# Designs tried in a protein design chat: VHH binders against Imidazoleglycerol-phosphate dehydratase (hisB). Part 24

Target 1, 187 residues: Imidazoleglycerol-phosphate dehydratase (hisB), of Pyrobaculum calidifontis (a3msg0)
Amino acid sequence: MSYRRETRETLVVVELVPGAVAQVETPIPFLTHMVETFLFYAGLGGRVYAEEKRRLDDGHHVIEDVAIALGRALDQLIGDRSAVARYGWAAVPMDDAFALAAVDLGGRPYWVVKAKLPNVAIGGYPLPMFPHWVRSLASEARATIHIYARGRDPHHKVEAAHKALGLALRAAVSPASGVQSTKGVLK
Key: E = the ipSAE of ESMFold2; O = the ipSAE of OpenDDE; V2 = 0.75 times the mean of E and O plus 0.25 times the DockQ between their complexes.

## First folded at step 12 (VHH; framework vhh_7sr4_2)

Design m2 (from k8 with Y100I Y104W; at its last look DockQ between E and O 0.76; V2 from the best seeds 0.00; counts 0 for: pae E 2.3 > 2, unsure alone 59.8 < 65)
Fold by OpenDDE, look of step 12:
Structure m2 (fold): chain B 187 residues (1-187), chain A 127 residues (1-127)
Amino acid sequence: as target 1 above (187 residues)
Amino acid sequence: EVKLVESGGGLVQPGGSLRLSCAASGFTFDYYEMGWYRQTPGKQRDLVADITSGGSTKYGDSVKGRFTISRDNTKNTVYLQMNSLKPEDTAVYYCATREIEYTWTGGTKTTEVYDYWGQGTQVTVSS
């Protein structure tokens, strides 16, 4: 599944396929690494390409637009959600850091991110943008996402969170028989 | 647990110098902006100097040209070199750093700021 998003600020192209290794290219090295990590553990390959047409901020737009595009591509990939497990979760340690992620592909966008982070950029990625990235992803994927991360190292916390999120998503998109709802329908 | 421990304060005559140190632990120091603040009894705590993880500095107007903030990431320590001290510089000096947490509940975003402080060190400038 693919999604192309172009604004005055950015161009983002996302192509997702199950099973392969994703090729990720963005102007923010840490963003690239985090998306690679997320998709790897999600068991998703394909292509993620982002460029900044205009750099007017600290990467805010490219970060959010990548999340938006990923969310849309994921939503397309998931489809009517009639044949997926729907729910997934994972807990991932990374040295001092620990992250827990849970995903519901029930069609309702919702997000909770609990992670204390310094107001600093790592590899061009302002860490305070992480919760916004999750918000955008969850919103566009029409998913409920919970992420809790703790530790001493903010790099480890954020990376562990991406690993956990990927694994949780992988579980959530796993094949299942029938709509996983007592109501018999999902959005 | 984040811990900040200041040292180096004391009594000094006007025109003298002091060097404050703040030893940090419980977090990866390299990523954090560090700041020095000062407070006198009954007054607001004011920024003295700040240094980003990248080494960019800013100073309060009253201390510009006299104070220098620096950091040693190998020692997880931030310093405040105070020269040409004045009686007006008398205060308790605090080391600080900050974390931010965003929480989304439904469509509502909440921002929680976590400021971490040391116990402070007394600086007294008097003849």
Scores: ipSAE 0.590, ipTM 0.826, lowest interface PAE 0.8, mean pLDDT 94
Fold by ESMFold2, look of step 12:
Structure m2 (fold): chain B 187 residues (1-187), chain A 127 residues (1-127)
Amino acid sequence: as target 1 above (187 residues)
Amino acid sequence: EVKLVESGGGLVQPGGSLRLSCAASGFTFDYYEMGWYRQTPGKQRDLVADITSGGSTKYGDSVKGRFTISRDNTKNTVYLQMNSLKPEDTAVYYCATREIEYTWTGGTKTTEVYDYWGQGTQVTVSS
């Protein structure tokens, strides 16, 4: 599934292919790494390409626009949500860091991100943009996303959160399965 | 557990110099802005100097030109070099850092600040 988003400030192209390897290219190294990580753990590949037409706001536009494009591509990829597990969650440690993510694919967008972070940019990525990235992803994917992260290293906290979100999403999109009612299948 | 331990305070004559040190542990020091604050009895803690993770500095008006903040990321230590000390500089000096919880909850953005303080070190100018 392919999605193209072009504004005066950015161009973003997303193609999502379950089970494939992701090719991610953005002008912000840490964003590239985080998107690669998220897609890997979600079991998704294909292509994510972003470029800046103008650099105006420390990468605010490109970070947000990648989240929007990914969210819209995910919404399209998931399709009919009645056939999926709907809920997924994961807890991921990275050394001292720990992240918890929970996802509801029921179609109602909502987001909560709780992470104590310093006001710093890592690899061109202002860390205050991380909750905003989650917000834009959840809104456009029509999903409820909760993230909690703690630890001593902010790099690892944000990375663990992306791993956890990927794993949570993978669980949520799994085919719904379960025992048929006793009326339908028991002897 | 975030720990900040100040040292280097003491008694000094007007016009003298002191160098304060703050040893930090419990967080990845390089990513954090660090600051020095001071407090006299009955007053709030006032900013003396800040230094960002990248080394940019900011000073309170009363100390600008006399005090210098610096950091050594290899030792997880922030310093305050205090020159031309005045009786008005007499205070307990605190090392500080902070974390911020940047949240979006629904359509609302909130910011909560979590300050971490050392125990303080006394600087006394004049007997």
Scores: ipSAE 0.466, ipTM 0.777, lowest interface PAE 2.3, mean pLDDT 88
ESMFold2 (binder alone), look of step 12: mean pLDDT 75; pTM 0.737

Design m3 (from k8 with Y100F T103V Y104W T105E; at its last look DockQ between E and O 0.86; V2 from the best seeds 0.00; counts 0 for: unsure alone 64.9 < 65)
Fold by OpenDDE, look of step 12:
Structure m3 (fold): chain B 187 residues (1-187), chain A 127 residues (1-127)
Amino acid sequence: as target 1 above (187 residues)
Amino acid sequence: EVKLVESGGGLVQPGGSLRLSCAASGFTFDYYEMGWYRQTPGKQRDLVADITSGGSTKYGDSVKGRFTISRDNTKNTVYLQMNSLKPEDTAVYYCATREFEYVWEGGTKTTEVYDYWGQGTQVTVSS
């Protein structure tokens, strides 16, 4: 499954396949690492490529556009939700940090991110953008995402969250015998 | 738990110098912006100096050229070198840092600000 997003500011290409190692390239090293981490634990491979055609900010647009593209690619990959578990969750420790993520692929965008973070950039990634990244991903994937992270090290918090989110997504996309809804349909 | 402990305050004559220290714990110091504030009884707490994780500094207008903020990440400590002290510098000096939390629920975004403060250290400039 492939998705291409091009604006005046960014070019993003996402190709997702199950069961491989993803090749990720972005102009923000920490973003690259986080996307690699997320996809790895989600059991997704393929290619994620992003470039900044025009940089007018601190990486805001490339971060959001990568999340948007990933979300849309995921939405396409998941399809009509007729054969997936729908729900997934994971709790991941990373040294001092602990993260819990839960995912509902029910077709309704919703997001909750609770993590106390300093206003600083790590590897070119402004940490305040993390909740925005989750929002964009959840919105475009038409998923409900809850993330709770705590700890002392903000790097560990954010990375643990990406691990947990990946694992949660992996569970949520696992095969199921039918539509996981008492209503018999999902959006 | 975030903990900030100030030290180095005291009594000094006008024109004198003091060096304040703030020992931080409970968070990864290297990533955090650190600040010094001061407050006198009945007045609001004002920014004295701020230093980002990258080492960029900002000073209150009244202390520019006299005070210097610095940090030692190996010791999880932020310092305030105060030179050419004046009686109007008399105050309780507080060390501080800040975290943010972003919550999205439905279409509503909420940003919570968490300020962490030390107990403060008294600086008195008097002849």
Scores: ipSAE 0.500, ipTM 0.791, lowest interface PAE 0.8, mean pLDDT 93
Fold by ESMFold2, look of step 12:
Structure m3 (fold): chain B 187 residues (1-187), chain A 127 residues (1-127)
Amino acid sequence: as target 1 above (187 residues)
Amino acid sequence: EVKLVESGGGLVQPGGSLRLSCAASGFTFDYYEMGWYRQTPGKQRDLVADITSGGSTKYGDSVKGRFTISRDNTKNTVYLQMNSLKPEDTAVYYCATREFEYVWEGGTKTTEVYDYWGQGTQVTVSS
């Protein structure tokens, strides 16, 4: 339910507590906001703390390392559950923007992010890093994640996507009886 | 829907000046880089100037020092001030912006670029 990741460039600590309020602190304001949003809609709280030890890029290492740590903490949390729904999805509007997220917790990592974005940083967050964040989360959580976002405003698109992903994950981890697979096992 | 509308083109004598404008709509302008490109018949479009959302600029070698790109985020408009015009500046000038989609297939990331163009405005430099 907790994970510590330390590299030459960053330190990240993640503690996940279902049903609690999330306390998120990172050196990138937009990343903080997006992680808070994701966790809130996922029904997960606890702590996410990240700091930069060495700034070599546009926050690439911090954004990636937070996703990696979150993914590994999620894998640990899901591994403690005896039965979950496995699939979850959500569609979320934000003004003109619309985001769709779907999650499969079957154990095979895969990721698809379809969002047309400008090459710009918002609140210290280079938007091209959003698909990288999703990739790292999906890979480390051993989940298949699809995200589609449309709209005129890139901030709304990315924020709606985080809301949708949170809601999709919440649905996927919801209690269910029996293995949710026609093969009788998850892989 | 992204819409870019150029204006301000026309006929000028060598050494003259023109100011091109591009009105943008259908997207939140402040987040997007904007550019001016030009094309003569039979050739591909060449970069004239671009300006990032943060205001950083880049110019083609042949226009450096003579052309200035700027933007007004309150009017959703990008401008190209063209001074010391030469006959070789004769072209159709296009306003453009772009988006990116990072596609993952088989673990490999590729980047798809989506260019959006205006209809163009003719600039003719002749005596």
Scores: ipSAE 0.580, ipTM 0.828, lowest interface PAE 1.8, mean pLDDT 89
ESMFold2 (binder alone), look of step 12: mean pLDDT 77; pTM 0.744

Design m4 (at its last look DockQ between E and O 0.81; V2 from the best seeds 0.00; counts 0 for: pae E 2.6 > 2)
Fold by ESMFold2, look of step 12:
Structure m4 (fold): chain B 187 residues (1-187), chain A 125 residues (1-125)
Amino acid sequence: as target 1 above (187 residues)
Amino acid sequence: EVKLVESGGGLVQPGGSLRLSCAASGFTFDYYEMGWYRQTPGKQRDLVADITSGGSTKYGDSVKGRFTISRDNTKNTVYLQMNSLKPEDTAVYYCATREIEYYYESGTTEVYDYWGQGTQVTVSS
């Protein structure tokens, strides 16, 4: 499951391999760390590579484009969704921080991120971009994603959220038989 | 819980100096921009000085060259050095910081401003 996304601003290549170790390379150290964390807890490995062809917006395009490419690769990896649990959730503490993530793979994209963050960049990552990253991932993966994070340290809040999202996704893609819907079909 | 406590206000003559301090707690101070604002009765709060997490500063036009904002991240404290004080500087001075939360529907953000209780600065003529 390889997906290549190229725009005027970025190139992103994603290969997802369940159960493998992830190798992640991006021009933004904190983004690299967060994607590694997400994939590790999701039980997904393979390769995520991103580069900037031109830096015009302090990394905004590359952050969004990685989420888009990951979402597309996830959508393809999951396939027709008839063999998965569909719902998954996790709660993760990290020191003072706590994050809750819930995922519905039913095919309808939606996103909610409730996390108060300062306007600061950590490791080249403007923290206000985190909710946009989640939005792009949910949209392209055709999933409903809810994230709640609290705590005093914004680095820990965002990292705990990525751990929780990974675990929630792992649970949602776990094997199950039959369509997991009271309507007998997924949207 | 975000807590900001100002100190150092008082009565001073024109041309005098004061140094305001703001002790911060309840958040990891190093990541947050900090600001000083002031308010006279009947007016909204005006920016006096602002300092980013990286140390970049901005000042209101009326205080440029007279006031200096600084921060000490090891003490979780932001300061305002006020020199050449004028009667027009009489106000309640507030320490502030902010957070951002994203709203799905409009793509807009909610800005959460956090304020101290304020400290009175009075400059007599």
Scores: ipSAE 0.417, ipTM 0.762, lowest interface PAE 2.6, mean pLDDT 89
Fold by OpenDDE, look of step 12:
Structure m4 (fold): chain B 187 residues (1-187), chain A 125 residues (1-125)
Amino acid sequence: as target 1 above (187 residues)
Amino acid sequence: EVKLVESGGGLVQPGGSLRLSCAASGFTFDYYEMGWYRQTPGKQRDLVADITSGGSTKYGDSVKGRFTISRDNTKNTVYLQMNSLKPEDTAVYYCATREIEYYYESGTTEVYDYWGQGTQVTVSS
């Protein structure tokens, strides 16, 4: 599945395929690595490319637009959700940090991110943008995402969260028999 | 658990100097902005000095040119060098850092401020 998003601020191209290793290129090194991590553990390959056409702030737009594009690409990949497990969860430790992620591909966007983070940028990534990234991803993927991360090292917390989210998504998109809903339909 | 412990306060004459220290633990110090605040009984706690993780500093107007904030990441310690002290500088000085959390779709934000126990600075002749 391929998705292209172009605004006055950014150009983002996302191509997702099951398996393999994704090639990720963005102007924010930490964002690049986090997306690589997320997709790797999600079992997704392909290509993610982002560039800034104009930078007005601290990378807010590229971070959000990458999340949006990823979400839309994922939504397309998941399809009508008639043959996926729908639910997935994972818990990941990373040294001092611990992250738990849960995903519902039920078609209703919602997000919860519980992670105390300092107001600092790592590798060009303002850490307070992490919850916004999750929000955008959840919204565009039409998924419910819960992330809980704790620890001493904010880098570890955020990275563990991406690992956990990837694993949770991997589980959620696993093949299943029939629509996983008592109502018989999903959005 | 985040822990901040101030030290170095005391009694000093006007024109004198003090150096405050704040030992931090329970978090990866290198990533955190650190600040010094001061408070007198019955008054608001005010920013004295702030230093980002990158080393950028800002100061309250009343202490500019006299106080210097610095940090040693190898010791997880933030310092406040106070020169040319005035009686008006008398206060309890607190070390602080902050975390932010977004957790609800509605955009709910929670700010977590962590404080030390404070150290008394008294400037008097």
Scores: ipSAE 0.695, ipTM 0.863, lowest interface PAE 0.7, mean pLDDT 94
ESMFold2 (binder alone), look of step 12: mean pLDDT 80; pTM 0.781

Design m5 (from k1 with Y102W; at its last look DockQ between E and O 0.75; V2 from the best seeds 0.75)
Fold by ESMFold2, look of step 12:
Structure m5 (fold): chain B 187 residues (1-187), chain A 123 residues (1-123)
Amino acid sequence: as target 1 above (187 residues)
Amino acid sequence: EVKLVESGGGLVQPGGSLRLSCAASGFTFDYYEMGWYRQTPGKQRDLVADITSGGSTKYGDSVKGRFTISRDNTKNTVYLQMNSLKPEDTAVYYCATREFEWTGGTYEVYDYWGQGTQVTVSS
């Protein structure tokens, strides 16, 4: 499933293909790495392309717009949510770091990120933007996402969180029959 | 866990110098901004100097030109060189760093402090 987002500041193109290899290109090296990681563990490939038409805020627009485009492409890819498991979770260590992610594809967007991060940029990525990236993804994918990460190294914490989120999403989109709700509807 | 340990405080005459050190552990030091703050009894902790992960510095107005903050990433240590000390520099000096966390739409700030080291400038 695919989505194109073009503003005066950015262009983002997302194509999601289950089981394929992802080709990710963004102007922010750490964002590229994190999106590659997320998609790999989610079992998703295809293409993610982003470019900046103008630099306004140290990459804030690009990071947010990639999350928005990914979220909308994911919503399209999932489609009929009566055919998926709905819930998924994973725990991932990375050296000193440990991350938990849980995903509910029930249609209500919400987000929680419990990860203490310094005010620093890594590979052009301001780390305080990571919670905002999760927020935008959850909103546009119409999902509830919870992430907890701890550790000594902020790079490891954020990377482990992306791995965990990918695995959690992979589990949540796994095939299942029937609406996964005691009400018989997701809302 | 974040641990900050200051050293180098003491009693000094006006016009003298001291060098404070702060040994850091429990986090990957290179990614963290570090700061020195000071506090006198009954007053708020005030920024003395801070230094970003990239080495950019900022100083309180009363210490500009007299104090120098620096860091040694190979030793996980931040320093405060204090020259031309004045009686008004008398305070407990704290090493500090900071983190952020979003929780349900709220953004929380977490300050981490050492135990402090006393600097006394006596005339």
Scores: ipSAE 0.616, ipTM 0.830, lowest interface PAE 1.6, mean pLDDT 90
Fold by OpenDDE, look of step 12:
Structure m5 (fold): chain B 187 residues (1-187), chain A 123 residues (1-123)
Amino acid sequence: as target 1 above (187 residues)
Amino acid sequence: EVKLVESGGGLVQPGGSLRLSCAASGFTFDYYEMGWYRQTPGKQRDLVADITSGGSTKYGDSVKGRFTISRDNTKNTVYLQMNSLKPEDTAVYYCATREFEWTGGTYEVYDYWGQGTQVTVSS
C-alpha cells in the first residue's frame, strides 16, 4: 500500500509491503537510519521518502510528518485487525543500552516513552523528537506503544528502542485466529 | 551509573588562579552538556559556566571575563579555569550534567552532581 502526505513544509511518501528491505530516504541521516532499523525488524519493506519543502526548524516537521505517514500506512496495512495477534513486545540490548517495547494494535492510540536523554541532536535528529516521533506513530497507527530504554549512550538507547519497536510490531501483526478481544471487536 | 568527580579546589589569595577538573563517567560524555555551579551555605546553587556538547559556552555575569569553561572529550573531563579570583568566589563548586525525559509537551529533568570541591579565596 502507498500513502502520500504533502504539506507546505514536507513531502512524505510511504509504501509498505511485508518482507524485503525498505528503501528509506530522508534529509535527516539519523532519522533515515532509525526508520530503516524500525522497518527492518518489523519485517516490512517498501519505500519511505521524505523531503523538506521548507526548513523552518531543526527537523521537527519532517520527523513528525514521517511518523504520521508511517503510522497511517501501518494502520492501512493492518486493516480491521481481525486476524492479527494484536499484542507484541520485544526486549533488545545494544551494548550498554537496553530497550523494551510493547505494542497493542487495539485501535486506541496511546504512547509511553521512558528514556532519559540529553538535549542534543544526533545525525541531525534532535533527541527530544524521539518521544514525539513515537507519539505521532502511535496516534496515526491507532496503536498503544510503550517504550522503555536505558543505558549510557543515547544513540544506543534510541536505536535499541527502534529495534525493539520493530520486533514488537512484527509480533503484533503476526497472524492469529479471530479478533483478539474479549469484546469480540476492535476499533 | 553517572558519576562526576570534581578536583582542583583549594585556598588561594585574591587575584590568584585555580583550575577545577571534573571527571565524568557512566554516560557517553560527548553528547552531554556540562556545567559548573557554585553554592555557599544557606544559599542557592548558581550557574557559573556551561558548555554544550558542541562547545558553546555561557557564563554567569559575575565570572565573565575571568572564568573559562572547557572540555576534553578524550578524557571525559570538563574544566573550569578561574582567574582573578575574588573573595566572593568562595564557594563549593559542583560539576553537573542533565538528562531529560520528554512526555508530550512537558519533560522531567534529571540532574547529576558531583560531590563538590571547596574553593576559598582569602588573604
Scores: ipSAE 0.869, ipTM 0.929, lowest interface PAE 0.4, mean pLDDT 95
ESMFold2 (binder alone), look of step 12: mean pLDDT 78; pTM 0.767

Design m6 (from k2 with G105D; at its last look DockQ between E and O 0.90; V2 from the best seeds 0.81)
Fold by ESMFold2, look of step 12:
Structure m6 (fold): chain B 187 residues (1-187), chain A 123 residues (1-123)
Amino acid sequence: as target 1 above (187 residues)
Amino acid sequence: EVKLVESGGGLVQPGGSLRLSCAASGFTFDYYEMGWYRQTPGKQRDLVADITSGGSTKYGDSVKGRFTISRDNTKNTVYLQMNSLKPEDTAVYYCATREYEWTGDTYEVYDYWGQGTQVTVSS
């Protein structure tokens, strides 16, 4: 599943391949790291490539455009929403940090991020853009996403959140479960 | 949890100097902007100086040129060097840091304060 987005400011190319290794290149090191992490835990590979044609806003356009492209590719990958488990969630610790993510692939977009963060950039990534990244992803994937993160270190909090979101998505896109056994015949 | 402990306040004559220190714990200090605020009874706390994680500084107009904020990330400590003190500088001085929670197009601000240290400039 693939999507290409080109504007005057950015170019983004996304190809999603379940079970493959992801190749991620962006002009923002922390964004690259977070997308690699998200895709790895989601069990998705392929390619995510982004470049800036011009810098207008400390990377805000490229961060948002990657989320948009990724969300559209995910929407295509999901396909028939009745054929997947639909709901997924995960809890992930990372040193001092702890993150919860829950995903509903039901087709109605919504987002909630509850994470107290300083107003700082890490590896070229302004942390206020993390909640907006989640919003753009949820909107384009037509999914409801809830994230909670706590801890002492903001890098760990945001990274743990990406791990949790990846795992939650992995569970949500798995084939719909049918239990054909009862307690009397289950072994 | 976030803990901020100020020290270095006291009584000084006009024209004198003091150095305030604030020891921080409970968070990864390097990522956080830090600030000094002051308050006289019955008034809101006013910005004295702040310093970003990268070392950029901002000062209130009444203290520019007289006060200097600095940080030592290896000691998790922020400082306020106060020179040419005036009676108008008499106040309780608070060390502070801040977090944000962004929700859509809005956000909530969470301020964290120390207990304060008294600075008194009196003849």
Scores: ipSAE 0.694, ipTM 0.869, lowest interface PAE 1.1, mean pLDDT 90
Fold by OpenDDE, look of step 12:
Structure m6 (fold): chain B 187 residues (1-187), chain A 123 residues (1-123)
Amino acid sequence: as target 1 above (187 residues)
Amino acid sequence: EVKLVESGGGLVQPGGSLRLSCAASGFTFDYYEMGWYRQTPGKQRDLVADITSGGSTKYGDSVKGRFTISRDNTKNTVYLQMNSLKPEDTAVYYCATREYEWTGDTYEVYDYWGQGTQVTVSS
């Protein structure tokens, strides 16, 4: 599935396919790495391209718009959600860090991120944007996302979270028989 | 567990100097902003000096030009060089760092403090 988002600030193109390695290019190195990580563990390939048309902030818009575009692409990929497991979760250690992620592809956007982080940028990525990124992703993917991350190293915490999220999403999109809802519909 | 341990306090005469140290552990020091605060009994704890992970510094007005905050990331230590000390500098000095938990629109703050070190400036 492909999604193109262009604003006055950014251009983002996302093409997602199952079972491949994604090519990711953004102007923020750590964002690039996190998206690569997320998609890798989600079992998703394709292409993610982002550029800043106007740099008006510390990367806020490019991070947000990448999340939005990814969310939309994922939503399209998932479709009517009548044949997916719906739920997925994963726990990932990364040295000192530990992250737990859980995903519900039930069609309702919601997010929870529990991670204590310093107010610093890593590889051009302001850490305050991490929860925002998750929010945007969850919103546009119409998914409920919970992330819990602990550790000493903020880099490890955030990266572990992306790994866990990817794995959780991978599980959630796994094939299943029938709509996974007692209501019979997911919207 | 975040741990901050101050040292270097003591008794000094007016005009004298002290150098405080704060040894940090339990977190990746390089990423964190570090601060020195001071407090006297019954009063509010005030910022003395702050240093970002990138090395940018800020100081309380009363200590500008006299105090210098610095950090050694290889030792996970933040320092406070205090020169031209005055009696009004007498206080317990605390080392601190902070984490945030952002919720998009808001955030919660988590402050970590050392046990403090007493600085007394007196004739």
Scores: ipSAE 0.857, ipTM 0.922, lowest interface PAE 0.4, mean pLDDT 95
ESMFold2 (binder alone), look of step 12: mean pLDDT 79; pTM 0.772

